# Designs tried in a protein design chat: miniprotein binders against q89ai5. Part 24

Target 1, 221 residues: q89ai5
Amino acid sequence: MLKTILAFDTSMSVCSISLLHKNRKYNIQKECRNNHTLYLLPMIHEILKKNHVSLNEINIIATSKGPGSFSGVRIALAVAQGISLGLNLPHVISLSTILIMAEQVWNNHKISKVLAIITVNKTSVYWIQYSRNFHGLWIKKSKAIILNLSKALEKILSLKKQWALVGNGWDKFPKNILKKIFITNITFPNSKYIISLISANSIYQKKEVLHKIIPIYLNER
Below, E stands for the ipSAE of ESMFold2; O stands for the ipSAE of OpenDDE; V2 stands for 0.75 times the mean of E and O plus 0.25 times the DockQ between their complexes.

## First folded at step 16 (miniprotein)

Design r4 (at its last look DockQ between E and O 0.92; V2 from the best seeds 0.86)
Fold by OpenDDE base, look of step 16:
Structure r4 (fold): chain B 221 residues (1-221), chain A 85 residues (1-85)
Amino acid sequence: as target 1 above (221 residues)
Amino acid sequence: SDELQRLADRIEELKQKIEQLLQRIAEGEISPEIRDEIRQLIQLIRDLLQELQRLGSPDLTELLSEVMILKVLIQALEWALEAQS
């Protein structure tokens, strides 16, 4: 049976919605800034309506669990909760925003080493490294850490191999230092790569009970 | 402020009511009562939003954000339940 997957992300400034139905993929996105609650449901309605899919045809709901903004991550999870419960879908797929962005790097650039630097506040960044193996699985190469800008700079300078950079934290560093890193300009997760991950590897098809999903926030309220 | 605390308490009560409702639905309760409770929660959310907007204080931004998240959750739930009916 062909699965209908609704995937969406609001973890950053963008509302991204994707639909897999009858092996066709659809995607819409909008810059929402801080107004995700105003746009997410209407956008889901739009993508379903445009493609003649009823809400009750959805078999899988997938979203990110962060890292992201406190409100942004929670909005996606709240909508996932509402829809999943209403449709009697006890499980949701939740993926790291970093995995979603890393998958985009692979698709766009065929680079297997991804460094994520995401702004946490004026003086700190979130840092994590992933590497894609030959099976297409993204493996953590470092623990997620929050670094001040000086420590982050030191770590960038210590990198021996070329890494593709994702996230919005790169603008805090001198341009000359970034010569060792491939700047992808991927600053937010696109939900179409949630579907890509789910479709490519069974490990990303892990369904979780929504209340057991632990969100990852970049900032506190 | 006393008003901020009052609103925070009301939002917490709203969260608890929503959590209880969600638990009942998760346990398989599908009844007209559930639909009525959803409508009541939507009204409570509307009332809270109106009050928060009326006050217009920057200090209420976090509370407003919380209520808006609850709103979108309940709206998503209502929409999905309607799709199954």
Scores: ipSAE 0.867, ipTM 0.940, lowest interface PAE 0.4, mean pLDDT 92
Fold by ESMFold2, look of step 16:
Structure r4 (fold): chain B 221 residues (1-221), chain A 85 residues (1-85)
Amino acid sequence: as target 1 above (221 residues)
Amino acid sequence: SDELQRLADRIEELKQKIEQLLQRIAEGEISPEIRDEIRQLIQLIRDLLQELQRLGSPDLTELLSEVMILKVLIQALEWALEAQS
């Protein structure tokens, strides 16, 4: 039985679409900033057409639920809702953007401790820490909190272990004080790691109806 | 202010119609009436986008964003239903 998974993320400035079809993975991405509604559906059309897959061959819809921009998270969930209902796939997989970036760290560097710092505005960042166990589960190791820059710096200086940094907020801090930090080039999620998470542990294959999904927004509640 | 409120009310009506349609589809309704309702919703969205563009006020950017999200939801639904036929 072949699985065909359509995965996408628009939670931050880069839109990414991934397709798993006949055990092969395909990925496209584009800088979208505030234009996610203009790019998402055309990009899905593109990846399907280029790989000769019709929409009705999709078995699983997977998307991000945040944290991310208010509009960006909502566009991903809206497209997931439209496609899932039209294909009679009443449940979707939704995953945190933090876990998507963390899985990229594991894939690229085999580092299991991830600190996410994501810009909220000019004076504050979103902060959360995760650690991966040997079963491929990412376990929360801090509260998800929004910190001003000075408090975030204090927290960085207090770190006792080495952490791989993801997110777009690290530019706000002097690099000479980041001895406990491995700075990655992973500043936004890529949907190909949604597929990696699903493969890593069956807990990430859990499906939900969209109205039970609680989005996570960086800028507005 | 009155123009903004009238547009917000139209968007809320549109949201209610879409929510009702999605619920009926989720409960298994499949009929030619569904396709007709989708076409009507697409036209309502077009009319609303034209009005928002005509006014062109930066105060309307949040309303425009809401309508664009509804647009992609309905476009995605229409595409998926057509793929099933």
Scores: ipSAE 0.809, ipTM 0.921, lowest interface PAE 0.4, mean pLDDT 87
ESMFold2 (binder alone), look of step 16: mean pLDDT 75; pTM 0.687

Design r5 (at its last look DockQ between E and O 0.94; V2 from the best seeds 0.86)
Fold by OpenDDE base, look of step 16:
Structure r5 (fold): chain B 221 residues (1-221), chain A 85 residues (1-85)
Amino acid sequence: as target 1 above (221 residues)
Amino acid sequence: SDELQRLADRIEELKQKIEQLLQRIAEGEFSPEIRDEIRQLIQLIRDLLQELQRLGSPDLTTLLSEVMILKVLIQALEWALEAQS
C-alpha cells in the first residue's frame, strides 16, 4: 500500500509543508517569521485540497524536532499531536532539522560533509557536524555544542576538510574565513527532504510516540 | 503584575485540561463528550486571546504565544476528528 506522508516544519522562519501521495511529491513554503500559527494549518489544508487528498488519507505524519526556535519547534509538534491523535495515528516521525538540511546538501551538491552553524543569540551559535556514509546515513561527527563567536571562528579555522555549511550563523563571521567552507545558502529545513530521508532509509522511518519526542530549542522563550 | 500572574495561572489550567483531554483521546475515548470538551476548550482559548489582546502589553507576548500554540493544537485535533467522522 502506497503511503501518504504529510511532512512539515516550522522550526525556523519558514513554514514548509510537503505531501507524498501516490508516489507524487508536493511542497509549499512560506516565510512566516513569527506567525507560524496563522499559516501552518491553512497551508496544510491548501496542499491537501490542491492535490485532492483528504486529511484522513494520511498514513504518516512527519516533522522536525529541532534544533529550532522555541515557539517554532513547538508549533510543529503541537500540530503533529493534534492531527495524529485525531486521525488515530499513534506515532509521529521526528527528525533533526540538521538532518533535513544535510539531506538537501546531498541532493543539491552531493557533498557528504555538513557543518551546521545556527544563530542562538547575538554572541553564540549552535554547532554540529554530520557526515553521510555510503549507505546514505547521516552520522554525527561532533556533539552538538553552543559556542561563542570566537570559539566558533577558531573551530572553522581548524577545519582540515571541506565542509558544506548550513544554517544562518555564517553571516557573523568574516567572509575571508568562510573560504574554507562551502556556503550552501541553506538556512532552513525544507520539509520535502523529510520525505526524502524517510523514503531513502528505514532508520528515518522510526515512529515515536509524540509525548516521548524531546524537542531541541536554540533559544529560551 | 497580579494580572500577569492571573493570566499565567489560567493558561496553566488550560494546558492541564488539554493534556487530560489528549490523554483520554490517546486511550481511545471518542465520545460525544470529547467533542463538547473540545468546543469548550476552544471557547476558553478565544476568551483568553481576547483578554490578552485587550490588554495589549508587550509583557504578554510570551503568554500570547503559549495560547496560540494551544489554539493550533486544538484546531488541528478538531479538524482531524472531523475528518474521521
Scores: ipSAE 0.849, ipTM 0.932, lowest interface PAE 0.5, mean pLDDT 91
Fold by ESMFold2, look of step 16:
Structure r5 (fold): chain B 221 residues (1-221), chain A 85 residues (1-85)
Amino acid sequence: as target 1 above (221 residues)
Amino acid sequence: SDELQRLADRIEELKQKIEQLLQRIAEGEFSPEIRDEIRQLIQLIRDLLQELQRLGSPDLTTLLSEVMILKVLIQALEWALEAQS
């Protein structure tokens, strides 16, 4: 059977839904801020209705697992759980928010070195580095760490290679001193690139029961 | 306050009912009784949301978020089960 994939993300300020159906890709997104629960299900209804796909035609549910806001990550996982269970699809694909943004960098710029800086609070950011290999696999090049702003700036200034920056944390730093940073405008994930990741490498096609997915939160509970 | 704790206890009870229902569905239980239980859960969620809105306290924002997450889970489940019928 031909795969029909429903993918979505609400881990950050934007809600995005993507549908792969009969080898065609569809995407919608909306700025939701703190209203993700209000928009996610109606947006899924919208993309399915607009493209004449019924919910029971979906074979694969894919969503982000974070890092992201505590509520935003949980909203996406909750909707994935409800739909997957009701359709008797007990396994889902879950992907890192960082990989979703990194794949957009690859798609848009063909840059294989990505630095993610994501706001945790007013004084700190989440930091991780990835590099894409020839097989389309993103490999960690640093530990995931939370840094205060001054330490993050020191770390940026000490970089020896050029990195494409993703995430919403770049606004916290002066742009004129960042010679080795390509600042992208990719500040939030777009679920369109969940489908791109799945296509790029079979590693990203692994399915798991939702209760085994370990969410990654940026803020404390 | 005592009202905050009572609401938290009601939300925990709701979460437990939902977890038990999800487990039963995952184990293959599909019956008309499940649809009645889902409708009852939706009404419990509605009642909790109305109470949280009535109180309107900033101290309740975490509890409101919890109930809204449960709401979208159950709505998604209901929609998917109906799509299968």
Scores: ipSAE 0.807, ipTM 0.920, lowest interface PAE 0.4, mean pLDDT 87
ESMFold2 (binder alone), look of step 16: mean pLDDT 77; pTM 0.690

## First folded at step 17 (miniprotein)

Design o1 (at its last look DockQ between E and O 0.93; V2 from the best seeds 0.86)
Fold by ESMFold2, look of step 17:
Structure o1 (fold): chain B 221 residues (1-221), chain A 85 residues (1-85)
Amino acid sequence: as target 1 above (221 residues)
Amino acid sequence: SDELQELADRVEELKQKIEQLLQRIAEGEISPEIKDEIKQLVQLIRDLLQELQKLGSPDLTTLLSEVMILKVLIQALEWALEAQS
């Protein structure tokens, strides 16, 4: 049996849907901003219709679990829950938005050291560092932490190695400081790289029951 | 303030009804009653959205967001159940 994977992310300002069907990959994305609920289901309908795939052909649901906006992460999980239960698929794949962006860095640049800086509010950012090993597994190299801008700047200035930057938080720092960092322009996750993660290492194929998924929020609920 | 609390209680009741329905589906229940319950939930969601939008208070933005999330959950569930029939 060939796997048919429906993957999506609404954790940040861009909504993305990806479909793997008969070893072909499809992707659509749209800037949703505050309108994730208006776009997610129509976009899923669009990608299935355009590629002549019925919803009941989906074997695997994969989505992001954050970090991301409180409502955006919950919208993706809610749609995953509804589709999975209606299709009798009791387990889903859930992946960190950081890993999704990091895998895009690997895909585009073959860089294995990623620093994620994501805006939380005007005065703070989410910070985490990952390195990709030979087996395609992303290993944490720092705590996942929310830092005020001055502490984040201290960490940037203390970096001894070159890191590729992902996330939308880079605009909070002077560009001449960012010369120690490769700026990738990858500022939001694209669900295409959920499928890439799944193919890169079997640990990313682990399915979870929806109630076990612990979302990661960038802002207070 | 009393209107806010009444709406918050109705949103919580809706959430509990949806959670109970999801649990029954996860346990394997498939029956015409589920389709009727989904129709009732869609109507409850519609009524709550109408009232929340009519009031338009900044204090209600969290409740509106909660109801919109429940809406897409139920729409996704309904679509998937129809695809399986």
Scores: ipSAE 0.811, ipTM 0.919, lowest interface PAE 0.4, mean pLDDT 87
Fold by OpenDDE base, look of step 22:
Structure o1 (fold): chain B 221 residues (1-221), chain A 85 residues (1-85)
Amino acid sequence: as target 1 above (221 residues)
Amino acid sequence: SDELQELADRVEELKQKIEQLLQRIAEGEISPEIKDEIKQLVQLIRDLLQELQKLGSPDLTTLLSEVMILKVLIQALEWALEAQS
């Protein structure tokens, strides 16, 4: 039986919802800024209704676990918890926002080297590197770290190969330095690439008990 | 302030009630009582949000955010349970 997958993300400023049903993919998204709690459930309802899918037909709930905003990551996980428990689905799939954005880079540009730089605060950025192997798996090439702007700049300058840049941290660096990296303009995870990852590789189909999901926050409240 | 502490305590109590309910559901409890408890929690959330919004203090932003997350959690749960009934 074909699986029905509901995937969504609110880790950044955008509510992104995707549905896989009978091998067809649907996606809607909206810039929500700080109003994710107002839009997420209505948007899920909309995507289901428009495609004549009942909520109880969902077999898999998938979302991100961050990195993202404190509230944004928690909102997606809260909705995933509510839906999964109500539908008696014991597990949820949670993926890194960086993986989701990296998969978009591959889809759009066929680049296998992804650098994520995400603003944490005025003086610091989140930094992580991934590389896609020939099997389609994204492998960490560096540990996730928070860097000050000076150290981040130094690391950019030390890059030997071309990396595709994702995230919103690029605007903090001089344009001349950015010539060493490919700017993708991917600043948020699109939930359709959650489905792409799940569909492509069994490793991304790992189901987790929700309370065991460790969220990753860029900012703490 | 005493008022802020009181609201914080109420939010924590609400969170605990929700966590307990979620645990019961996860353990397979299917009862009419679950539906009633959800309705009660929805009302508590509504009341708390109304109070927090009325005060409009910047100091309440964190509490407001927490309650809104709990709201969406309970709404999602309620919707899913209804879909299976």
Scores: ipSAE 0.863, ipTM 0.936, lowest interface PAE 0.4, mean pLDDT 92
ESMFold2 (binder alone), look of step 17: mean pLDDT 78; pTM 0.713
OpenDDE base, look of step 17: ipSAE 0.861; ipTM 0.936
ESMFold2, look of step 22: ipSAE 0.808; ipTM 0.919
ESMFold2 (binder alone), look of step 22: mean pLDDT 78; pTM 0.708

Design o2 (at its last look DockQ between E and O 0.87; V2 from the best seeds 0.84)
Fold by ESMFold2, look of step 17:
Structure o2 (fold): chain B 221 residues (1-221), chain A 85 residues (1-85)
Amino acid sequence: as target 1 above (221 residues)
Amino acid sequence: SDELQRLADRVEELKQKIEQLLQRIAEGEISPEIRDEIRQLVQLIRDLLQELQRLGSPDLTTLLSEVMILKVLIQALEWALYAQS
């Protein structure tokens, strides 16, 4: 039997829902700002109804675990918990928002070096670097760290290799200083690339018990 | 601040009830009592949200967010359990 995968993310300002069914991939998204709880379930209803898929046909629930907003990450995990338990699917796939955005870079541009810069507050950004190996596995190339803007600028200027930039934090820096950076305009994790990650390497197919998932928050907890 | 603590205690009580329900469902309980308990939780959530929204204080924003998260959890669970009812 072919796998039917429901994937979604609300970790940032956009709600994105994706469905893999009978080898076809469907995606919808909406700018939700701070209203993720109002839109996530209706959007899941919408993608299933539009494509004539019953909820009980889903074999795999996959979602993001952050980094992202405190409430946004928890909303996605809560919906995953409710649906998975109600469908008797006690384990879910959870993936980093960084890897989801990085896989979009690979899909769109075939670039294997990704720098994520994500706004934390007015004066700081979240920073992490990844490289994709030939087996489709994203390997950390820096520590995940929160940097003030001046320190982040120093790191950008010191880069020795070309990096594709994801996240929404790049707008804090003048574009002319980003010479070694390809700005991708990928600013939020699009859930369709959760499905792409699952296809790229079997390590991303690992299911986890929901309460053992360690979320990653950008804002105050 | 005492109102904040009283509401926080109500939210914690709600979380405990939900946790116990989720555990029973995970252990295989699927009975009419579960549906009744879910309906009771939905009403408790609705009442608590109404009170938090009516008060509208910035001090309650975190509690409101927490209750909204519990709401979508229970709505998702109810949908998944009874989608073909």
Scores: ipSAE 0.793, ipTM 0.912, lowest interface PAE 0.4, mean pLDDT 86
Fold by OpenDDE base, look of step 17:
Structure o2 (fold): chain B 221 residues (1-221), chain A 85 residues (1-85)
Amino acid sequence: as target 1 above (221 residues)
Amino acid sequence: SDELQRLADRVEELKQKIEQLLQRIAEGEISPEIRDEIRQLVQLIRDLLQELQRLGSPDLTTLLSEVMILKVLIQALEWALYAQS
């Protein structure tokens, strides 16, 4: 049976909404900055209306669970909760923002090694590494850690092999790091890659009860 | 401030009411009363947002953000419930 999937992300500065319906994929996105609450539902409405899909046709809701901004991650989860409960969908799919960005790296560049560096504050960055295996699964190669800039630079310089960089943390480092890592300019997750992940492998179709989803925040309020 | 505490208490109360409603819906309650309660919550959210915005204090930014998240949650829920009717 063909599934209708609504996927969205607000974990960063961008509202990204994607729809899979009758094997066609649609995507819209907007820079929302701090106004995700104003744009997310209207954008979901827009993408459904434009493609003549009713809200009640949705079989799967998928979003990110972070890492992301405190408010951004919570907004996506709140909307997922509201829609899922209203549609009597017992589960949602939640994916790491890093996996979503990593899938984009694979799609665009066919690079299987992804390093995420995301700014946490003026002196610290979030760091995590993933590698894509031959089955298309993204495997965590390091635990998520917060590093000061000096330690992060040291780790970049010590990297073996070429890594594709995602996130916005690279601007905190000297320009010479560009010789060590491939800068993708992927700074936010695009929801179309949520659908790609879900469609590619059943492992990413893990349904979770929403209240059991543990969000990952880059910052505290 | 006393005002900040008062508003924080109201936000917490609102959050609790929403959580209770969501639990009832999750347990399969489908009733006209649920719709009425949603309407009441929408009004409470509106009133609280108006007050928070009127005060315009930087100290209220966190509370404002919390209420806005609750707002979008209830709006999403309401929209989805009506789509099933």
Scores: ipSAE 0.866, ipTM 0.940, lowest interface PAE 0.4, mean pLDDT 92
ESMFold2 (binder alone), look of step 17: mean pLDDT 80; pTM 0.746

Design o3 (at its last look DockQ between E and O 0.89; V2 from the best seeds 0.85)
Fold by OpenDDE base, look of step 17:
Structure o3 (fold): chain B 221 residues (1-221), chain A 85 residues (1-85)
Amino acid sequence: as target 1 above (221 residues)
Amino acid sequence: SDELQRLADRVEELKQKIEQLLQRIAEGEISPEIRDEIRQLVQLIRDLLQELQRLGSPDLTTLLSEVMILKVLIQALEWALLAQS
């Protein structure tokens, strides 16, 4: 039986919804800024209605678990909780926002080394590295850390290989230094790559009990 | 402020009611009572949002955000339950 997958993300400024139904993929997205709560459910309704899919046909709900904004990550998880409980789906799939963005890098640029730099505050950035192996699996190459700008700069300069940069933290660095990194302009996760990941490898199909999902926040409450 | 504390207490109470309801649903309770409780929670959320918005204080931004998340949770749940009916 073909799986119907609803995937969505609100971890950043964009509300992104994707649907896999009968082997066809659909995606809609909108810049929502701080209004994700107003747009997410209507957008899910829109994508289902437009493609003649009923809500009860959904077999899998997938979302991000961050890193992202405090509210943004929680909104997606809240909607996933509501829909999953109402549909009697005991588990949801939650993926790292960085993993989702990394998959986009692979899709668009065929680069297997992804560096994420995301602004945490005026003086600090979130830093993590992933590498795609020959099996298509994204492997964490560094532990997630928060760095001040100077330490982040030092680490950029010490990079031995070309990395594709994702996230919004790049604008805090001198342009000349950024020449050492491939700037992808991927600043938010697109939910279509949640479906791509789930479809590509069973490891990304890990179902989690929603209340056991540990969200990752870039900022405090 | 006393007003901020009062509103914070109401938000916490609302959160607890929602958590209890979600637990019952997770345990497999499907009853007319669940539907009625959802309707009541929707109303409580509406009332609380109206009050928070009316006050318009920057100090209430966090509470407003919390209630909006609870709102979307309950709306999603209600929609899904209706889809199964």
Scores: ipSAE 0.869, ipTM 0.942, lowest interface PAE 0.4, mean pLDDT 92
Fold by ESMFold2, look of step 17:
Structure o3 (fold): chain B 221 residues (1-221), chain A 85 residues (1-85)
Amino acid sequence: as target 1 above (221 residues)
Amino acid sequence: SDELQRLADRVEELKQKIEQLLQRIAEGEISPEIRDEIRQLVQLIRDLLQELQRLGSPDLTTLLSEVMILKVLIQALEWALLAQS
């Protein structure tokens, strides 16, 4: 049975759209900064047109739910809501931006221990650790917390195991102190790894009604 | 202050109209009335964006962002409904 999946993310500065159709995967991305509303729908139209897929062929809509910018996360959820209701697909897949970046680490490097550090503001970062098991599930290995830079550095220096770093907050720290850290240069999520997560384990195929999705914001206001 | 409050009330009214429409669609309504309501919402959004952009005040940036999010929601909905025709 062939699935047609439209996946997208606007949680950070890069907009990314991915399409799985007839077992072929397509991806486009663009630096949007704070202009996600100008780019998201045209980019979805572009990927469908280029690959000769009609919107009504979509079986599954998948998007990120954060952590990310207040507007960016809401834009992705709003577009998912509009398309899903218009296509009579009342449930969507929503996944953490952290898991999306972690799956890219697995895809690119086959590393199963991921530390995510994401900039919240000039003086603080979002911190979470995950480890991938043999079934393709990412298991939390720390609480999700907001740390000031000095506390985050202290925590990095106390790490007992080697971790691959994702997120845009790693450039706040001296690289020569990061002996327990593999720097991946994966600083934002790419929606192609939403499709990878869905393929990796059926738990990532869980659909939810959009109003039950609890978004995660870095800068609530 | 009164102008900001007036615009905030219009944005809230728009949000409520959209929420009610989304609920009706979720319950299975697919009448021609839905498409006409969407066109009316598109016009209301356009008029509200024009006024917010004309005023250009920094204290309106949150309302402008809210209306832009509602715009892409409604555009996505209209596109998807047309694809089902």
Scores: ipSAE 0.802, ipTM 0.920, lowest interface PAE 0.4, mean pLDDT 87
ESMFold2 (binder alone), look of step 17: mean pLDDT 81; pTM 0.754
ESMFold2, look of step 21: ipSAE 0.802; ipTM 0.919
ESMFold2 (binder alone), look of step 21: mean pLDDT 81; pTM 0.743
OpenDDE base, look of step 21: ipSAE 0.865; ipTM 0.939

